# Designs tried in a protein design chat: VHH binders against RING finger and SPRY domain-containing protein 1 (RSPRY1). Part 3

Target 1, 184 residues: RING finger and SPRY domain-containing protein 1 (RSPRY1), of Homo sapiens (Human) (q96dx4r300to483)
Amino acid sequence: LFLKEGRQLTYEKVNLSSIRAMLNSNDVSEYLKISPHGLEARCDASSFESVRCTFCVDAGVWYYEVTVVTSGVMQIGWATRDSKFLNHEGYGIGDDEYSCAYDGCRQLIWYNARSKPHIHPCWKEGDTVGFLLDLNEKQMIFFLNGNQLPPEKQVFSSTVSGFFAAASFMSYQQCEFNFGAKPF

## First folded at step 4 (VHH; from e6 with G56D T103S)

Design e7
Fold by OpenDDE, look of step 4:
Structure e7 (fold): chain B 184 residues (1-184), chain A 124 residues (1-124)
Amino acid sequence: as target 1 above (184 residues)
Amino acid sequence: QVQLQESGGGLVQPGSSLRLSCAASGFTFSNYAMHWVRQAPGKGPEWVSSISDSGDSTNYATSVKGRFSISRDNPSKTLYLQMNSLRPEDSAVYYCARVEYDSYYGPSWKFDYRGQGTQVTVSS
């Protein structure tokens, strides 16, 4: 899979408009606030809060974007139903073997509670983070403002399907999600 | 108990080199990415460098890229920071830091643990 800079994809785009994925207010940690339209999340609590979207990816290639509203600690990426949302224990996306997350604040990739650095600079307010899940190639690719990182494949040793877009938020962090409602 | 102990700091002239060390204990060192952060007087903490758990991936702040080199020895549970071409603006207390999943109970929102730090002063 080849992706051009500037969030241009060289593969056939999946029409996500019909799916209308949104953050799942029924699959969210206790204190995370979800906007009425289901596309924005904000953590006003001191706990590490998480949420999954409403759409489960079982096959194919999927992409969504997040606009960074606040530039603090967040872990955003993909998680299965088996991922643990333990907000009081600090567990978030990427903290188990069933999820993988991009952290633009600490410049880390998270998987199974282990981190590794990535080469992207710290995200800033207004930045766009891209999340590509390719179940055919068993890889996740993260983007910052169209710049892609090397594929992440480790999570697929634990699971190969059933992924949700998911995010975890430190206190006072906020992000806006685009699951296809707006052009990428 | 998780412990990190930095060493190797000192007073040096601009252009000189230092090698910092961090001795880790109380956790499985090889399972964690490690970081160097620094804090100068009157400034907030600044991330300096990171290295993956296996050591196969490294990253650097723009301000130190090309001059600093992070490395680790997992068997001895030691983290290193080779600092070359030091500048006055590099003066700070340097901390070794561990990152796990986000914990609001930790001492920092960015890092789970850090040591007491080692002072690096670059002055002519």
Scores: ipSAE 0.028, ipTM 0.367, lowest interface PAE 3.6, mean pLDDT 86
Fold by ESMFold2, fold request of step 22:
Structure e7 (fold): chain B 184 residues (1-184), chain A 124 residues (1-124)
Amino acid sequence: as target 1 above (184 residues)
Amino acid sequence: QVQLQESGGGLVQPGSSLRLSCAASGFTFSNYAMHWVRQAPGKGPEWVSSISDSGDSTNYATSVKGRFSISRDNPSKTLYLQMNSLRPEDSAVYYCARVEYDSYYGPSWKFDYRGQGTQVTVSS
């Protein structure tokens, strides 16, 4: 959850010193397991389980990364507080107008319960996925191992700020977040 | 009308091989990534494997990696799953699936347009 490198370095430095960003155990669906350090999540249930992080992004350009631990279906991206996820009905991040998600297993971008294909290959265990939110240009950008997709802008028709990093997990899926404690 | 028709299942001993097929019709098969999903009695669906639209990228659930191989033949609109070294825990109904693009899909957890499935039973 940090500004893109080469831009706003002073802001990044200040936020790194004071930011304790992690997955929010108080903003998580019932059956998702979160690690003690708050950076890793795993679904052991047959339902679609979801979580938001603890830090709300209201301005600027922010970036976080995820390491793919299992290569199955996960949807990872950005959501506001207005996303309800409705996990018992199989909805997750990207299934409403307040969220947008990258799916590296099925090679899709999800927004408002609609999907479109993306050009990245299927993600693999150990891959690094990047998530950029630019509130100046009103765009979201997804990266796989540094390779950038075209910007996503549709979510900004319904909302303009107040985003959290967020993810949804199918059974047995697991990933690890890096909000900037490790170098990008 | 989108159709997916699975075949190739059966009752086999542990260590055996099977090859599943999925015949597709009613959509442009070569535009879609394709998936295998399995479901054992009393359990929820489990993702098994996926393949890109061109066939150049594949991935597998941890439980099947190294034993199963997904492939596709776009001219014949057919998806395959080669299953080697079968184990009792692989017993399930196997479905092929896609995710429809651009239209309202509903719950993204769901794989739509699955056929009737094909039963795989591995027992000694």
Scores: ipSAE 0.651, ipTM 0.847, lowest interface PAE 1.6, mean pLDDT 85
Fold by ESMFold2, fold request of step 22:
Structure e7 (fold): chain B 184 residues (1-184), chain A 124 residues (1-124)
Amino acid sequence: as target 1 above (184 residues)
Amino acid sequence: QVQLQESGGGLVQPGSSLRLSCAASGFTFSNYAMHWVRQAPGKGPEWVSSISDSGDSTNYATSVKGRFSISRDNPSKTLYLQMNSLRPEDSAVYYCARVEYDSYYGPSWKFDYRGQGTQVTVSS
């Protein structure tokens, strides 16, 4: 995850202050397994398990990527702190007005517990999914292997706080996050 | 009124093949991605496979990849699941499903079952 051009030095300063961009083991639902380096997550529970990353973005343009390890149902995108993890009820990222998620298994964009189809094919193991948040233009953009979807804007009508990278996982699903440590 | 009617299940021995069918009506079938989900006794639902609206893109759960093949015939509004090399772990009720667009859906991880499903039992 990196700040757009005018904030490059901020990333270097943040990194030197020991702030690591990773999945937050203290902001995660009950049964999600997070790797020791904090960049990979897997669900083996029957509930819908969710996580946010360690830092809140409140200005500028930000981007992260995910590698699809398993091609099943995951909902990956952006959520504010107001988004609630209701894992046993089956609510995940995109199921409230505080979050928006890309679903590459079912070919959907989720917002406010409503779905719409997208034009990307079903994701496959090894695919790279990109997630851009533009807080200046108030839009979210999703990419599959570099192919861009139309911007999503509806989540900004309900939100007044900053966003975290966030994801929800159905049973047996796994992916790996790249917040910028690996080249995009 | 959306209807999905599954068929083709049965009791078979390990290593056998079965072909499941799902007849769809009450919606524009060719506008929807379709899914197979299975549920074994005492377990939660498990996603098995999905196919795009045109049929040109598919994906599979790790547990069935290489053994199962999803397909569809949009003119006849029918979804299929070819299941080869069946194992006892594949025993479940199999449902076909879609996800309704644009309307409030609620918990996104669930699939909306419309039929009774079709039982697949793989036993010695």
Scores: ipSAE 0.736, ipTM 0.877, lowest interface PAE 1.3, mean pLDDT 87
Fold by ESMFold2, look of step 4:
Structure e7 (fold): chain B 184 residues (1-184), chain A 124 residues (1-124)
Amino acid sequence: as target 1 above (184 residues)
Amino acid sequence: QVQLQESGGGLVQPGSSLRLSCAASGFTFSNYAMHWVRQAPGKGPEWVSSISDSGDSTNYATSVKGRFSISRDNPSKTLYLQMNSLRPEDSAVYYCARVEYDSYYGPSWKFDYRGQGTQVTVSS
């Protein structure tokens, strides 16, 4: 119920013509390829490449989805501007106290460069991964094809707002974002 | 002490098959997803395949999908990679790897490599 209400509220708050939520070509590591419409990213470099989206979440409940195009190592979730990946030192989403990431290839949740296992199977090409940020309850929830994991709360001990959707990609990995332009 | 010992590599012809093994010790093998990673000379590490802790879910790099098969035997603490239809571009040192839970990795793209790897060379 809460997920449905949260998604409805988040979707209803987004003005699709006014909100230009997309991958930010000005907040991206050097070698990540971003599609012309700004919703698809691919790494063809040997380095770990990262991006944040253009929209900063400061309040409320927000949700976005990703379609897995390749099923290899990607770390996808939420990061503030304080996240380490802006240093271009090879750090990605989930490698500091300001970001948390879902890894569907290795079946891990990453926070502060530490991992824990999750119960989802390995993601597959065509899977839909969901990412909920609830700033009222201070929690992040990850979904694989509608099946949710227990909430993640640890990032909120270090920061409480100012999150962006974010992702990091190993070589040859690719996914497509849906920030609400298409129905969930 | 955590140990991973790879074996089963060798020199083979294109189109051949080869089965790699990885013997694990020093940790609860059945609690960990396991991975194969390969490295050719002068290149960075390349993820090849992953398998869940129970063995019920697997993933493969696009370059090996349909040719390689990952499996595990939790009672014997052994990870396998069946490699069919081998090509010259599969030549590399192959490493068995895990990601230790709740351990600081710095960049999280890293895997926990403990063995010396096993050399696979595909040539005519």
Scores: ipSAE 0.609, ipTM 0.821, lowest interface PAE 1.8, mean pLDDT 84
Fold by OpenDDE, fold request of step 22:
Structure e7 (fold): chain B 184 residues (1-184), chain A 124 residues (1-124)
Amino acid sequence: as target 1 above (184 residues)
Amino acid sequence: QVQLQESGGGLVQPGSSLRLSCAASGFTFSNYAMHWVRQAPGKGPEWVSSISDSGDSTNYATSVKGRFSISRDNPSKTLYLQMNSLRPEDSAVYYCARVEYDSYYGPSWKFDYRGQGTQVTVSS
């Protein structure tokens, strides 16, 4: 995760100072596989599996990216500790009031188990999805290959801090996370 | 009948400015947030900017932030987009759009009305 300078909603103005963050192998659903370096996740189960990262955002503007490895159903975005990933019941990020997720397969934004369409085309293998969290403005911004969506603010009616980068995966889906290991 | 009509587009050189207008009729304009979206040939629609119903809140895509300015005049039911420092990549058909409002989720990307659009071409 990177701290953004100023209040510009651009991934091009991200602070070069990086904070160590990776997928949390101790905060993950039962059957989600996380790479040894903690930057890639793959679901080898038929259940909807989820994971949060190791870094909690309590203030400021933060950004991370995901590279789509498989183009199936995934819900990726931000979730607090209060978000429950009940894989046995099919719940993932965006399915409660403490999380919000971008779904590039079904072209939806998820919050509190409700969805709304976005105008991005379906994501493809190799696409880059950007995730910006601005706690100053209480908004989340989603990007597909640099193309920005309008800010999402609904989740902030339920919570205003303590967010983790998080993702949920349908079976055999995979993506790679960039929390600063590579330039954006 | 709800109607949106865009105007102000044209062919201009890089670095130039244009001001788009959108005339609204057939609904209570001041009750709706309004958006500008654009679509270039062979590309999907791209969100450009939005403005709240009262005009007190504005948002911009990163690609246009600092160059474009959205505004509205509710009494005349007109939406504006001031475009400065235009670039070739800004070339597209620009639409003003009204989006359906969801009582739970807020504004959706289901545009219930948009105009015919106005062509903006930036070329040297």
Scores: ipSAE 0.423, ipTM 0.763, lowest interface PAE 1.2, mean pLDDT 89
Fold by OpenDDE, fold request of step 22:
Structure e7 (fold): chain B 184 residues (1-184), chain A 124 residues (1-124)
Amino acid sequence: as target 1 above (184 residues)
Amino acid sequence: QVQLQESGGGLVQPGSSLRLSCAASGFTFSNYAMHWVRQAPGKGPEWVSSISDSGDSTNYATSVKGRFSISRDNPSKTLYLQMNSLRPEDSAVYYCARVEYDSYYGPSWKFDYRGQGTQVTVSS
């Protein structure tokens, strides 16, 4: 995760200073597989599996990226600790009031189990999805290959801090996370 | 009310082709992305393919890419899935599916609407 100090909203202006973060094997649903380096997740189960990262965002502007390994149904974005992942019931990030997720397969934004369409084309294998969290402006911004969507603000009616990068996966879906290990 | 009705399934040999259809009604079809999902016995639901509302964007599961083709005809409110080079592992009930916008129904396949499905069986 990168902190944007004094810079707002744009992918191109993301600060390169980073804090080490990875997918949290201790904050993950039952059947989701996390790579040894903690930067890749794969769902081999029939359930909707979820994970949060190790770093909690309490202030500022933060950014991370995901590389789409498989282009199926995933919900990726931000979730607080109060967000509840219920893999057997199909609940993941974006399915409660404490999380918001981008879905490039179904071309949707998810919040509180409600969806709305976005204008991005379907993500493809190899695509890069960007996730910006701006706690100063209380907005989340999603990017596909650098193309920006309008900011999402609804989640901030429920919570204003304590967000983790988080993702949920349907069966046979996989993605790779970049929290700063590689240049954006 | 929203209705989806799949058809076109059947029993075929490996390497054969099928074309599935889905008739939609009860909503403005052209305003929604549409999806195909499948479920085989003993397995959970699997996403197969998606197409944008206008049809300009398509997406496929890795397992079907290069073999399946999704398309739609908005005037007739019909969704299609052309399945070529079928394999035994493609055997499943295939569903036409849609997500509800700005509504809370709780998760179920992560799709709010689907039809009764059409059975596809690939066997020698």
Scores: ipSAE 0.486, ipTM 0.800, lowest interface PAE 1.1, mean pLDDT 90

## First folded at step 5 (VHH)

Design l09
Fold by ESMFold2, look of step 7:
Structure l09 (fold): chain B 184 residues (1-184), chain A 121 residues (1-121)
Amino acid sequence: as target 1 above (184 residues)
Amino acid sequence: QVQLQESGGGLVQPGSSLRLSCAASGFTFSNYAMHWVRQAPGKGPEWVSSISDSGGSTNYATSVKGRFSISRDNPSKTLYLQMNSLRPEDSAVYYCARVYEYGPSWAFDYRGQGTQVTVSS
């Protein structure tokens, strides 16, 4: 998670080591389980559970990664505070105009409750998924094991800043976030 | 209209095999990834397996990996699930599914009645 443009992302992690980014236990739907260290989440409920991280991105270029622990349905990406978690109605990240999400199980990008296919293969346990937010160029870029997709820009027609890393989980799904504490 | 019809379930002993089929109509089957989802009494739906539109990429829930195999035949518009080494915890109604293009992203299309699989001695 970084605030500087024009630099190699792994280098910028060192400069931001004082910023403690983790999943926000106060910005989470009813039943999502968050690890004690704040970097891992798991759903064991039948509802579609969601969370945002603790750090709001207002400027610059930011990057985080997720390790796929279970390869089922999760929607991971970026959401503003205006994005609403409707866990019992099945609405999560990517289901409104204030969020955009990558789905590696179903091979979809979600925005405004609409999906489109992407070219990545289905994610597998142990895969690394990357999430880049560029507020200078107003684009989001998703990576699977270093392989990038074309930029996503649709969310910027509705909002331009104030994004959090965010994710939604179907039953029995789990992943681990890396906001820069480990090298990318 | 989109129609999905599951078949091939039954009552079997632990360790047995079953092959489920799903006949699809009312949409261009070869343009969609397809999924199997199961639901046991008193539990929420559980994702089981997915297959890409071409059949070139497959994925499985941890609970079934190594035992179940998903496949498709695009000319006959048919999706399959080969279930080997069945266990009592595999007992459920099995549905084939296609994603709705809009609406709650949690939802899969459950268009047929499903097919019951019961594993008991």
Scores: ipSAE 0.203, ipTM 0.605, lowest interface PAE 5.3, mean pLDDT 83
Fold by OpenDDE, look of step 7:
Structure l09 (fold): chain B 184 residues (1-184), chain A 121 residues (1-121)
Amino acid sequence: as target 1 above (184 residues)
Amino acid sequence: QVQLQESGGGLVQPGSSLRLSCAASGFTFSNYAMHWVRQAPGKGPEWVSSISDSGGSTNYATSVKGRFSISRDNPSKTLYLQMNSLRPEDSAVYYCARVYEYGPSWAFDYRGQGTQVTVSS
């Protein structure tokens, strides 16, 4: 994976104190709890709660990771501003044509409310999920503990830029985001 | 508007050398770490090399270490890649890419249209 070697040097040169990406408390569903540092989310409601991060990807290649705190149903990936969260109807990231999500609990990839199975085992507590967005190649790549899935390209038929890291949570699910604050 | 323009590619024999250039404009070049990436036919992109904003630090992919050298001239806003001892497997389109040092995450913000490098006997 080309990003691993490239990331090491890049990470060393990035001022981690200046990292701005975090979960957006102003772009979050009603009942999702976001940690004070903006890097952890937990759903305490019965509804399917969602959040987008603060950083919009309009070009290039971007990567972030999530640590699975609870191993229940979450849909984590990328969404544009046009993606709509329908919390009360159980729609979240990957449930419209403007988002795509990885589900490690049900072992599914979600796009436009359609799911397909992936070959990763079910995620467990402590696992790391990687999310690569490559707007140059128009692909999304998901990783579980460093293991790569085939690229997802469907979402780019609907949109080619303006993506946010995003996640949807079933009840009592929790995960932690790493947008570069820690080494990948 | 951010622009990156690669040049210097071509067809060369194995063992030969090439020097790629990347002209940058539309941003403060000296504030960004810069990278070279390449993509061969039928393969995904591959990171090749990177250099810090000041040029004080460099890194290389294992596949090119000892053969390639990255450098930059901040006053002229130019990135370079000296490629020595070229091999057929080095054949690819080479792109320069920008990374925002103070960005929210590890990312390549922009890259150019690329320059073709073909190594063949």
Scores: ipSAE 0.025, ipTM 0.245, lowest interface PAE 6.3, mean pLDDT 86

